# VH-VL binders against q9yfq1, part 1

All scores and structures are predictions.

Target 1, 117 residues: q9yfq1
Amino acid sequence: MLPVNPRDLEKMMRRLGIKVEQLSADEARIVLGSGETMVFRSPTVIVMRAKGQPPMVYLVGDYTVEKPREETAAEITEEDVALVAEQAGVSMEEARKALEESGGDIAEAILRLKGEE
Structure headers, positions and changes below count from the first letter of each chain, unless a header shows other numbers; Kabat numbers aren't used for antibody chains.
F, E and O are the ipSAE of ESMFold2-Fast, ESMFold2 and OpenDDE, as the mean of both directions, binder to target and target to binder. V2 is 0.75 times the mean of E and O plus 0.25 times the DockQ between their complexes.
[cut] stands for letters that were removed.

## First folded at step 4 (VH-VL)

Design b5
Fold by OpenDDE, look of step 7:
Structure b5 (fold): chain C 117 residues (1-117), chain A 123 residues (1-123), chain B 108 residues (1-108)
Amino acid sequence: as target 1 above (117 residues)
Amino acid sequence: QLQLQESGPGLVKPSETLSLTCTVSGGSISSSSYYWGWIRQPPGKGLEWIGSIYYSGSTYYNPSLKSRVTISVDTSKNQFSLKLSSVTAADTAVYYCARHTYSYGWYKAFDIWGQGTLVTVSS
Amino acid sequence: SYVLTQPPSVSVAPGQTARITCGGNNIGSEYVHWYQQPPGQAPVVVVYDDSDRPSGIPERFSGSNSGNTATLTISRVEAGDEAVYYCQVWDDSSDHYVFGGGTKLTVL
């Protein structure tokens, strides 16, 4: 809950040299240290940027908490690596690493790589 | 030390496609901190940004050139390329490839440049 | 489209101070970068993020940015400083790198 409307906030922050951007997202996920994941559906995303400072991101919306999913390690084939590399536009080495981190899940590996954009 | 080098034909006919490649040496193009861009400069004129690409393939283009420009990256060759279609005499320029950083939500300066390559559009 | 305005030329005598301005609407809220381009050479960053200086660039080069004007200051100008200088910003509204028109610095 913001005390002011987004436009007023933007104006106020602009005077302070802070840039405020509102984005629409289909989904946002935060992986917690506990292993749980907060999942936001269609949240409003507010990004605040100031010179010389890390950006601040606010997620506005309802969220659910998902428990850690047990991943089954799958065999990673060279074909899988090539597919991920092609789809994500990364090197074979990067694709392999992403697949390893994703337990062999091709879709997840691609999402991870694309999420780094 | 990271270096950039442009390569491609110096002469292109009108209506054809200009194609250039930038080879990155002394470091990997697959970095999360950098974008790879193209800038051109017509003879005796100023600098114009063409576009930039991330190692994942995400691109940004100059709106005035977007319809004619394609930038691509080949991480296996440590290269990125520029294609400019339907060229005219107005596209005659020195073309530079360059690197710029992204940090804390800001696109930064082009800190490393190639030496540039002249491309002349002539029949 | 966002526009950066530079004077076309500035002339200074050796040992004097040159000031090159870059005008833009609320440019003070943007990071401004400055490039030096000697004749026949590629541009090189001399000031970035308004006032930071890359390694190897002399302390004679400094930058400031506030309001609607960014300024590149070159103190104790030398003959070797003769070049065209460009200011640049990233325009968030159009996702576009914008260069100024360039300023030719002549050392008299």
Scores: ipSAE 0.506, ipTM 0.772, lowest interface PAE 1.0, mean pLDDT 92
Fold by ESMFold2, look of step 9:
Structure b5 (fold): chain C 117 residues (1-117), chain A 123 residues (1-123), chain B 108 residues (1-108)
Amino acid sequence: as target 1 above (117 residues)
Amino acid sequence: QLQLQESGPGLVKPSETLSLTCTVSGGSISSSSYYWGWIRQPPGKGLEWIGSIYYSGSTYYNPSLKSRVTISVDTSKNQFSLKLSSVTAADTAVYYCARHTYSYGWYKAFDIWGQGTLVTVSS
Amino acid sequence: SYVLTQPPSVSVAPGQTARITCGGNNIGSEYVHWYQQPPGQAPVVVVYDDSDRPSGIPERFSGSNSGNTATLTISRVEAGDEAVYYCQVWDDSSDHYVFGGGTKLTVL
């Protein structure tokens, strides 16, 4: 499954004074400054080192990008549901569903309910 | 808890072929991160690398032995093997199988060794 | 071919420091590993990548590597340290694993 023969890659890099290691990995994740995460499934992980230098790591393979998610922002309290129901003029059940669909954002849930009709 | 165990005949006649098998337990031989090697030690002498194999079948050998050595792998049995042809008394040694890694921080070290098996070449 | 040279033996009294050398042309550009082989046993690594210690190896074991000499240092030597010690590299120019000849450490 892996695209490189570690022996051939090692030979090529040795001519440049670079030692190469290939690691087995189930997953690799890169959390970006934006909060997005690059997720690699079963990547080839290649570590390259020259003596006296910090190592470099290459991830080879396809990746997906996952958007940031805050679990705290997904928490929904009964007080939140009551507030949405009151402000939007809807039942508690409707308010709860709107909050769930809005990721727990009270203002968005109210706006969504009022925008429906 | 990976372990390696050598097996094979402890006595081989001159001019015949020495054959040994290393069984890997507690882990898989089919790993992109490791090579599997054979090392020998004549009684009272030092260590000599014989050769190594990747699970795909790619090999490399000690040039001083290359004309007489074949290393093979059987991933379905989690084993790799050594054949050394045309043996003489000089081939009497303890034979070790060992794993070596490209693991980060362990550049080309043999990190796991079998217990070793003595093979005597006798007339 | 690339050769690693070790003294055949080193003798020290208990509590003293043993220094075992591994000589090689430009060995300072290589990563040196050290193996301890107690009598009748398989080798085990005690220092890797010149100076790093595997988990479970006492800090009494240390290593250095520069120029043409790598050194394994064992401080506060104990009777249990009596073994043969091997250095080892991968020689990039010849594409071989190379072991030193071994050094027998005797604790007097």
Scores: ipSAE 0.013, ipTM 0.583, lowest interface PAE 7.7, mean pLDDT 85

## First folded at step 9 (VH-VL)

Design e3
Fold by ESMFold2, look of step 10:
Structure e3 (fold): chain C 117 residues (1-117), chain A 123 residues (1-123), chain B 108 residues (1-108)
Amino acid sequence: as target 1 above (117 residues)
Amino acid sequence: QLQLQESGPGLVKPSETLSLTCTVSGGSISSSSYYWGWIRQPPGKGLEWIGSIYYSGSTYYNPSLKSRVTISVDTSKNQFSLKLSSVTAADTAVYYCARHTYSYGWYSAFDIWGQGTLVTVSS
Amino acid sequence: SYVLTQPPSVSVAPGQTARITCGGNNIGDEYVHWYQQPPGQAPVVVVYDDSDRPSGIPERFSGSNSGNTATLTISRVEAGDEAVYYCQVWDDYSSHYVFGGGTKLTVL
């Protein structure tokens, strides 16, 4: 209940053979087995080590949970469409359709167009 | 196997800057596991740690020398360097580069040393 | 600031045991490292973290650390063990590595 001088606390821990270090952290992330990630913004991070023991890390602060990242569909650019159209010998509209059906994969789109012709 | 080799001028004039380079071979300086240090030994005397650097550029220095010391790293050359400004005869010593680690509050031994290079400060 | 005290010399006959001490206030709370420096050569770590040996260092080299004293013990001393031995710690208060003054081991 009584307030403890921060310097005295550090000294007390040192006398018990425990080193205490506070880290400057902008973010901490815990990747869970579920694939979800706990994200701490500017947490208090304290590392404690006892001689002969692995370190213990304490995270204190609010967190959010991020879902596992979904695969992002490839972005289809007008350069991609033009390349497919040139290589497959088709219109820009046909090349765009093939790219959309191929998830933005240029090689797959060209193969689809050549197989359909 | 990993080796460290010091290089640089063996004679430096008083008030000038002592400059040494340590070349790491047989391994990468960019390892997240290791720190790279400089230690010196005046002839017939004991060892004095000068400072250390992590490959990201983070440094720490002996407080007694901090005002005159700069340690830097060049990961593309696999090297780290020491500059000691405003030298006097008291800076005459064998200079060693060496490797160590740090694990949150526990500093490791210097487990690999260079051969050392004598730097003499004289006019 | 923090000082590590070593005897300046220790003399032993071949085959006997040498004990080299390193004194420091509460040194048992820190990891102590020991270096061998043969004449004209760079130091080589022979014991680290109080009592661990690097690969290639014979079992004859051992260490202990408690209270205010760390000790390097060299059993069955050989002529080739003649060197200066340094102890070393990290001092949290001054934030730097501290070496002892060195102990010259003479093999009689």
Scores: ipSAE 0.082, ipTM 0.624, lowest interface PAE 4.7, mean pLDDT 86
Fold by OpenDDE, look of step 10:
Structure e3 (fold): chain C 117 residues (1-117), chain A 123 residues (1-123), chain B 108 residues (1-108)
Amino acid sequence: as target 1 above (117 residues)
Amino acid sequence: QLQLQESGPGLVKPSETLSLTCTVSGGSISSSSYYWGWIRQPPGKGLEWIGSIYYSGSTYYNPSLKSRVTISVDTSKNQFSLKLSSVTAADTAVYYCARHTYSYGWYSAFDIWGQGTLVTVSS
Amino acid sequence: SYVLTQPPSVSVAPGQTARITCGGNNIGDEYVHWYQQPPGQAPVVVVYDDSDRPSGIPERFSGSNSGNTATLTISRVEAGDEAVYYCQVWDDYSSHYVFGGGTKLTVL
C-alpha cells in the first residue's frame, strides 16, 4: 500500500482536475525498447486521468528485469520442414525459409505460406 | 457512410427471449476505436443503456439487466446482437443499436444510431 | 447508482435562449454528452465531451460542465428545436452509461 492515504491523494488530484484510481494487480509487465521486460509482482497500479490528456499509469512495487528470451532458434528439424511443406503445399526449401522466418513456429510458418497465395 | 440497422421480431411473448441483430454497413465493426451498444426506450419514457461490446468480444452490461442480457459480435457478418431473456411487459420498448467511441481512458457519446425497432412483449 | 437530474420541461419563445441543466454529483469531473430526440425519431448527439459539437450541428448549440451541473445552451431557438434532450455520462465506478430523465423543450 502507498504510504499516502488514497483518499487524500484523490482529493488532492481532484483539485487539479485529475481522476485517480488505485488498482491491485497480480503482475505487470513493461516491455522496454531494449527488449528487456520489467516484471512487477503484486504491484499497486495508480491510474490518473484528466480531460483532454492521455492517461498516466504508475506502478508501485518491486520489479525484476528479464532479458529477452533468446528465442533459442528452435532447431528446425527436417520433420518440421516436411510438415510445413506438406501442409502448405510448398517445396522443402520454401518451407525451410518460412520456418526460419517464423523462428521455428510451425503454425506461423504455415500461415505465412498460405497467406502469400 | 456508416449506418446501423436493427432487425428482429417486433412481438415477443412473456418469459421468452428477445433477440435482435444490428447490421453495420459502410464500415467495419472491427475497429479499435469503437464499441457497439444497445439502448432502449419504453414508450413515453427515457433512454436506458443495455450494454456494449468491443469487436474482440469484451462486454459491458447495465447492472440492472446483466443477469438477463447477452451481447455478441460477429465480425464476419459485420453484426452484433442482443439477447434479453425472461422478458415481461416492462421490456416493451424501442430498441436502438448505436456506436460509441473510447479513447484516452474515456467513453464518449453514441455518435451513430440505428432507426430503432419496437419490440412489444405481449401474450 | 449514479443519478443525473434534469428538469422535466423547459419552455422558450422563438429567438430566445434555452438552457437545460443536468445535475450530478461532481459531474464536472465527467464528460457529459447531450442528445436531441425529436418526436418519433432516434436521438442525435448535439454536444459531446462537455462542449464539443459534431459536424452538422449548428453553432447555436453549446455545452458547459462544472461542479455539479452541466448545461446545454441553445441560442436563437427555432421551432425545429422542439424535442426531448438527454444528458449522459459514463460512470467509472459502476462501469455504466447513465442517462438523465430527459427535458422536453417547448417552443412557444
Scores: ipSAE 0.525, ipTM 0.785, lowest interface PAE 1.1, mean pLDDT 93

## First folded at step 13 (VH-VL)

Design i6
Fold by ESMFold2, fold request of step 17:
Structure i6 (fold): chain C 117 residues (1-117), chain A 123 residues (1-123), chain B 108 residues (1-108)
Amino acid sequence: as target 1 above (117 residues)
Amino acid sequence: QLQLQESGPGLVKPSETLSLTCTVSGGSISSSSYYWGWIRQPPGKGLEWIGSIYYSGSTYYNPSLKSRVTISVDTSKNQFSLKLSSVTAADTAVYYCARHTYRYGWYTAFDIWGQGTLVTVSS
Amino acid sequence: SYVLTQPPSVSVAPGQTARITCGGNDIGDEYVHWYQQPPGQAPVVVVYDDSDRPSGIPERFSGSNSGNTATLTISRVEAGDEAVYYCQVWDDYSRHYVFGGGTKLTVL
C-alpha cells in the first residue's frame, strides 16, 4: 500500500474508466425525510462518473443538523402561566412576563424567577 | 418542426466585433432540457465549438476564445446571440448555431443545426 | 489539450463497407458522436453516444468505441454518402467540445 498523490489517483481512476472532478463548495445541504437538514460548510465535493452509470457525489467534511423551523414554534397557554406561577410562587402576571422572556420555555422561566432570588 | 436560423452582417472589419443572432422557430428556447450553442468552420477546415448558453443566461465557452466571446439569450424574442470581439482574418468562418443537452453529467451531441452564415473579416 | 485524430480521406467502392476512425487517448471512456457534412451544408448527426442512431438514419450507419479508437462504419456505401465525416466528444478536463479534423469519404 503506497501513498497516492492527487494526480496519480486521477490517473488510476481514468484507467478504470472513472472520471473524477473535485469541486470547492461554499455550502451543501441535504434535506432529510424527517424534515431535518444536514448543512456542510465549505465541503469538498467529489463527483465520480462512468459510462452507463448515474454520477455519484461524495460530500467530505463536517456537518450540522438543522431542525425544521415550524417544530420550534411555541405558544404560551394559560395552563403554562398557571404552572409557572404556582411553582415559582409569583402572580400570574409575573409568570406570563417570565414565560414571554423565556420564549415559552417553562423550565427556563421558573429558573429565571427562582434564580433572581 | 424546430428550426434554427443564423442572421447578421457577412462582412466585419479587423479589430471590430462580430455579432450574430440565432432565431429559434417551431419550438421554445426556454426549454429546461436544451442548451444553445455556436460552432464555426473556417473555409476548407474543421469545426470549432465557440460556446453554449442555457435559457436562464448561464454560459460556458471554449477556453481558447473565452476572453473575446459573449453569448446572450433573449427569451422574449426566442433568440440567442454571439459577440466575438477584436476579430482578425483567422475569424473568417461559416458560423452555425446548434442545439444540445446535458444528462447526468454528460453533454450530448448537437442534434439540430442552423444552415450556417459566412462571416468574412477583411479590410 | 485533447486531440481527436481522423484520416484526411477514405475511398471505397460503391456497395462496399467504409470504416472511418477517430483516435484519441482513452477515447473509449468518452461518448463519441459522428456527423455527416455534405458540401456546402450543415452537419447532421448520424451516430451518437458511440453506437446509437437518430431516427431517419439507415442501419447501414453504425459505430463502435473502445480503447483509443472509435470507428464509424458505413455498409453498402452509396454515392450519396460522399461527405466529410467528423467525430466529436465532450472533454471534461478541458471543458469543451472537441471535434476531429474530418474525413472525406469518396465513393469510386
Scores: ipSAE 0.213, ipTM 0.651, lowest interface PAE 2.9, mean pLDDT 87
Fold by ESMFold2, fold request of step 17:
Structure i6 (fold): chain C 117 residues (1-117), chain A 123 residues (1-123), chain B 108 residues (1-108)
Amino acid sequence: as target 1 above (117 residues)
Amino acid sequence: QLQLQESGPGLVKPSETLSLTCTVSGGSISSSSYYWGWIRQPPGKGLEWIGSIYYSGSTYYNPSLKSRVTISVDTSKNQFSLKLSSVTAADTAVYYCARHTYRYGWYTAFDIWGQGTLVTVSS
Amino acid sequence: SYVLTQPPSVSVAPGQTARITCGGNDIGDEYVHWYQQPPGQAPVVVVYDDSDRPSGIPERFSGSNSGNTATLTISRVEAGDEAVYYCQVWDDYSRHYVFGGGTKLTVL
């Protein structure tokens, strides 16, 4: 009996009317109805097609979940923190916390700090 | 209703470039659902697919013609075009533009055809 | 490249059933499309995805596809059905559309 190899198995799938295609992928992303995104880094992506059925895609690999990006979210830099600290007359740590709570909005962070007792 | 209309010279000299344009009317060429193709038919012979284009500019060519064919799209004019270089008498044919799509991992039928235009390659 | 084989001609009397075959290795694993081309006119799809009919095509046109043969069936043939009929698939191996050579339907 001859040894079975992966190429012979793929030929058998083809004879059953199942088309198998492996895609070269650096990343795969699934945007969920919640707004979260599943992110796969370098997954194995296998597409299987058969007549009368929707395509089936297998994603094999670890993934992370990204939260939705908010419209007003901004990058908080050390420059921003220093500006807030100077303008509001507070420590760098207080300024950073206020910026985080204000979504990176410098003007809002300053106003919030100056309005607190 | 969406219609396709071929235009271009009906006579081309050997070794020159055949150039045709297909104008899409009654709909937009800038559709994520559809591909735009060229098919030819030599007199008394069968149909041969030349290639197709997506509105983004992505092209797909018949491997037997790929070295000589260029398909392009002009979304601002709602048109796509065919250039076939180094023509010979064997390239004499009726040239059709046609629409198709891709669904569920399958390329679909050509559901809308132009009327066709005869291009003769003659000295 | 993948080859689709059609008989060059089929003749039927009016009112009878015409069957036009399209042969290909494992063609049953592909979706087959059928085009009608009346003399001097552009092709028109009459059956797609093996057996589906576009709007405006009479139910007399039907299709089947299994194994190595797809068949276009035209029941109650009329004189207006006289045309050349082409089958067509997408060939995944060669990555292009393949047409059969065409079958001339003659209504006796």
Scores: ipSAE 0.192, ipTM 0.659, lowest interface PAE 3.4, mean pLDDT 87
Fold by OpenDDE, fold request of step 17:
Structure i6 (fold): chain C 117 residues (1-117), chain A 123 residues (1-123), chain B 108 residues (1-108)
Amino acid sequence: as target 1 above (117 residues)
Amino acid sequence: QLQLQESGPGLVKPSETLSLTCTVSGGSISSSSYYWGWIRQPPGKGLEWIGSIYYSGSTYYNPSLKSRVTISVDTSKNQFSLKLSSVTAADTAVYYCARHTYRYGWYTAFDIWGQGTLVTVSS
Amino acid sequence: SYVLTQPPSVSVAPGQTARITCGGNDIGDEYVHWYQQPPGQAPVVVVYDDSDRPSGIPERFSGSNSGNTATLTISRVEAGDEAVYYCQVWDDYSRHYVFGGGTKLTVL
């Protein structure tokens, strides 16, 4: 925690026209631009508000960084390939490629193949 | 132009539940920018905030009325409602529905109001 | 509970300036909103966020807020300005919208 008495901090900030609120949270998550997520467990949340300004939120506590879950590419079955090939009127190889590009989505694969005509 | 209109019975018996509906027209109640509130005014008296609701169903109530108040939202009908249980003569008032927002940590002014509806509690 | 204090009445002659005060502990740290309520009508925001005016509200209406007092100023008062005026804040501590008691403005 901040080595400042919360009451003193509030008083100081009030002089600056800043309202300070301390809250307890069970969890806080920040999704970063990188796709990673910072996860705080039981952090102290300090909210600072001033008129005309966006609020500032401080998360005080340990955090972990979680990597984005790699979406396991849906297993493309031979049956799926055959279905796409039949529906789109293309070869099995072309159908397989389209399914791979569509992440295993049969409908999207068919649309892609039909759009190439 | 966004408009709010209160509707419901103008007379309620003591101990019964007051029920009102606010119909929103000219815009969607499902906007993430707005909250929907109820304010009442006893005859010849001042304004009292009852509560507010977000389109998601999150509610804030006046602490003095919290135990008796339920506010709900129906996005399909573009309406939100007020229920006040166990009414007494003290609950006689003009009831207004109104809109407000939340910005930078503050709930804002009520910028759009209904015309209000008088509800009288009488035996 | 947070309390807003307004004078019960203010009287002013046409063409003069009316000032309506709203007192509250450290109210200067809060956004103050002002409502005009003519008799038998719903309230209308005339000043919000201390000093901003909604579209359609005359420039004669202005607001200020500092310390323990917010003030609604109505310059060049007209007969049509006769109404009850309410100040309002959101109290974070009690999570409550708080209204003042209202000030009846009489145009003499």
Scores: ipSAE 0.570, ipTM 0.787, lowest interface PAE 0.9, mean pLDDT 93
Fold by ESMFold2, look of step 14:
Structure i6 (fold): chain C 117 residues (1-117), chain A 123 residues (1-123), chain B 108 residues (1-108)
Amino acid sequence: as target 1 above (117 residues)
Amino acid sequence: QLQLQESGPGLVKPSETLSLTCTVSGGSISSSSYYWGWIRQPPGKGLEWIGSIYYSGSTYYNPSLKSRVTISVDTSKNQFSLKLSSVTAADTAVYYCARHTYRYGWYTAFDIWGQGTLVTVSS
Amino acid sequence: SYVLTQPPSVSVAPGQTARITCGGNDIGDEYVHWYQQPPGQAPVVVVYDDSDRPSGIPERFSGSNSGNTATLTISRVEAGDEAVYYCQVWDDYSRHYVFGGGTKLTVL
């Protein structure tokens, strides 16, 4: 009910020592305690800072919910590991880890490994 | 113990490009927590920040110098560099490299400095 | 744009307390850092985040910051404290580091 216009609000924040920064973001992800992930596409991200306090980050925008991966899409074979290692130029151990993280998807594992280079 | 050391020519002619390198020893330049900066000090005068770089290559420059400054990083050599173009006598100074960080949403102090190198612009 | 103002010099007798000021509009809203620079040497941070000391800096160095003034306080001043002292902030609006002009501490 109080008639606080935008100019008065902005001035009040400055007088309280609160710094506000808007960030440009292509994506934001929040991993929930349930294992689900909230995925924001092109959200508005606002960071508020004041001395003596941790920064606060606000996400504003639509999101979708991704369920955790519950099933492996393919079995991981030694041939798959060798192929990933060869194609990505990494050790067998690194290739196996990438395949496990990719649910057995060879193309995704290679992409992850090459993207890290 | 992390150390910074400036290197490069001590004498530069007017209108040429000043080029310096800072070598990081006793630690890695590749850190998500640290920025690597250049500060200068004309003889007998105060300190002026030139710019800083993150190991990914992202840069921040003093607006008064931005049109003439390029800072770059080479993580494989554990080094970062300064180029200042079109120098004049006003660019004569001791040039320092230094480290700082970004914590709690704030840019922090320069906690480690090189010993500095004098660059004289003279013809 | 943003300017930090320091007195050019401060003189103090040995064993006494030196106070070096750093003036700036609303500087109390910023974290202030202080550097000691002995003659011919690189600066060394002695106080950061207004009042915190790096490891190895004696407790007789302290800082405060409120309103438009930050202050570096050096108690029980010794001859070895003779140096130029700079204050410094990050100016978030202009997005650059700003240094004060420096204060030469002379131990009489």
Scores: ipSAE 0.210, ipTM 0.661, lowest interface PAE 3.4, mean pLDDT 87
Fold by OpenDDE, look of step 13:
Structure i6 (fold): chain C 117 residues (1-117), chain A 123 residues (1-123), chain B 108 residues (1-108)
Amino acid sequence: as target 1 above (117 residues)
Amino acid sequence: QLQLQESGPGLVKPSETLSLTCTVSGGSISSSSYYWGWIRQPPGKGLEWIGSIYYSGSTYYNPSLKSRVTISVDTSKNQFSLKLSSVTAADTAVYYCARHTYRYGWYTAFDIWGQGTLVTVSS
Amino acid sequence: SYVLTQPPSVSVAPGQTARITCGGNDIGDEYVHWYQQPPGQAPVVVVYDDSDRPSGIPERFSGSNSGNTATLTISRVEAGDEAVYYCQVWDDYSRHYVFGGGTKLTVL
């Protein structure tokens, strides 16, 4: 599905009206509904955006699954979480984590999910 | 109805710091849906985005002004502020505060504006 | 830096259709927003996200965006439509809100 050449991917997706950005991240974490956390080390992050559609984010790389950890309560509202989840096309848990890491900044949270921050 | 109102001195001396405050009424600045921005317009010229802030304090600045701009938010007062340091005559403009949001990977249009306040830089 | 190009002025007779263009490299890939600024007043968004209208904006205002050009169309132009119109985008690369130079619409 994903071409090896980022330029080729971008070109292909552009024809479909999709903006593609390929980024490198030091780490990505996905908190699963089970409470476990997927941890990617130095993954490639591919962000796909199309007008009127939630972004899609691909994490490319190997990952480990960590046992559930007690989450630090943050001053994040359920509304915030829902918004980020919707906007980023991720689970509520993922959105919550991103918001916590972003100090509640919705845009930044989304960007973090995209691997840009 | 949400309203924005700019306030601050209309005259600033060169090399000093321009300081403005935007007061939000009819709604909370702590809304998770919105960002709060500053835009300026020199007399007879076009619009220039200065920067935006989220209620959490996260900021985004115009790269050309980043070194001189500080935007802050005071949720207790339902206000956000602009500081522009080392001003020159080129910084003379009507300064607007405005609201925007973020959706599906895009920052959106400024949908609510203040009336604007003229700030003149003169000795 | 990303640049948006607008004609400096457009003139139209009452009842006719005005078209204001906004040029930018691959602007069709970005959301374009349009603002109306009457003399001495703050800007007001009249079209956002290429073609959507805020509540209270007449259907006479419409927008399109493709390729390298976005267009604001004002049908059945009225005297009250005389204003400067600005296009705007968010540039992801520079993380910058970019405005066009503005187009003065004169109603003859």
Scores: ipSAE 0.571, ipTM 0.790, lowest interface PAE 0.9, mean pLDDT 93

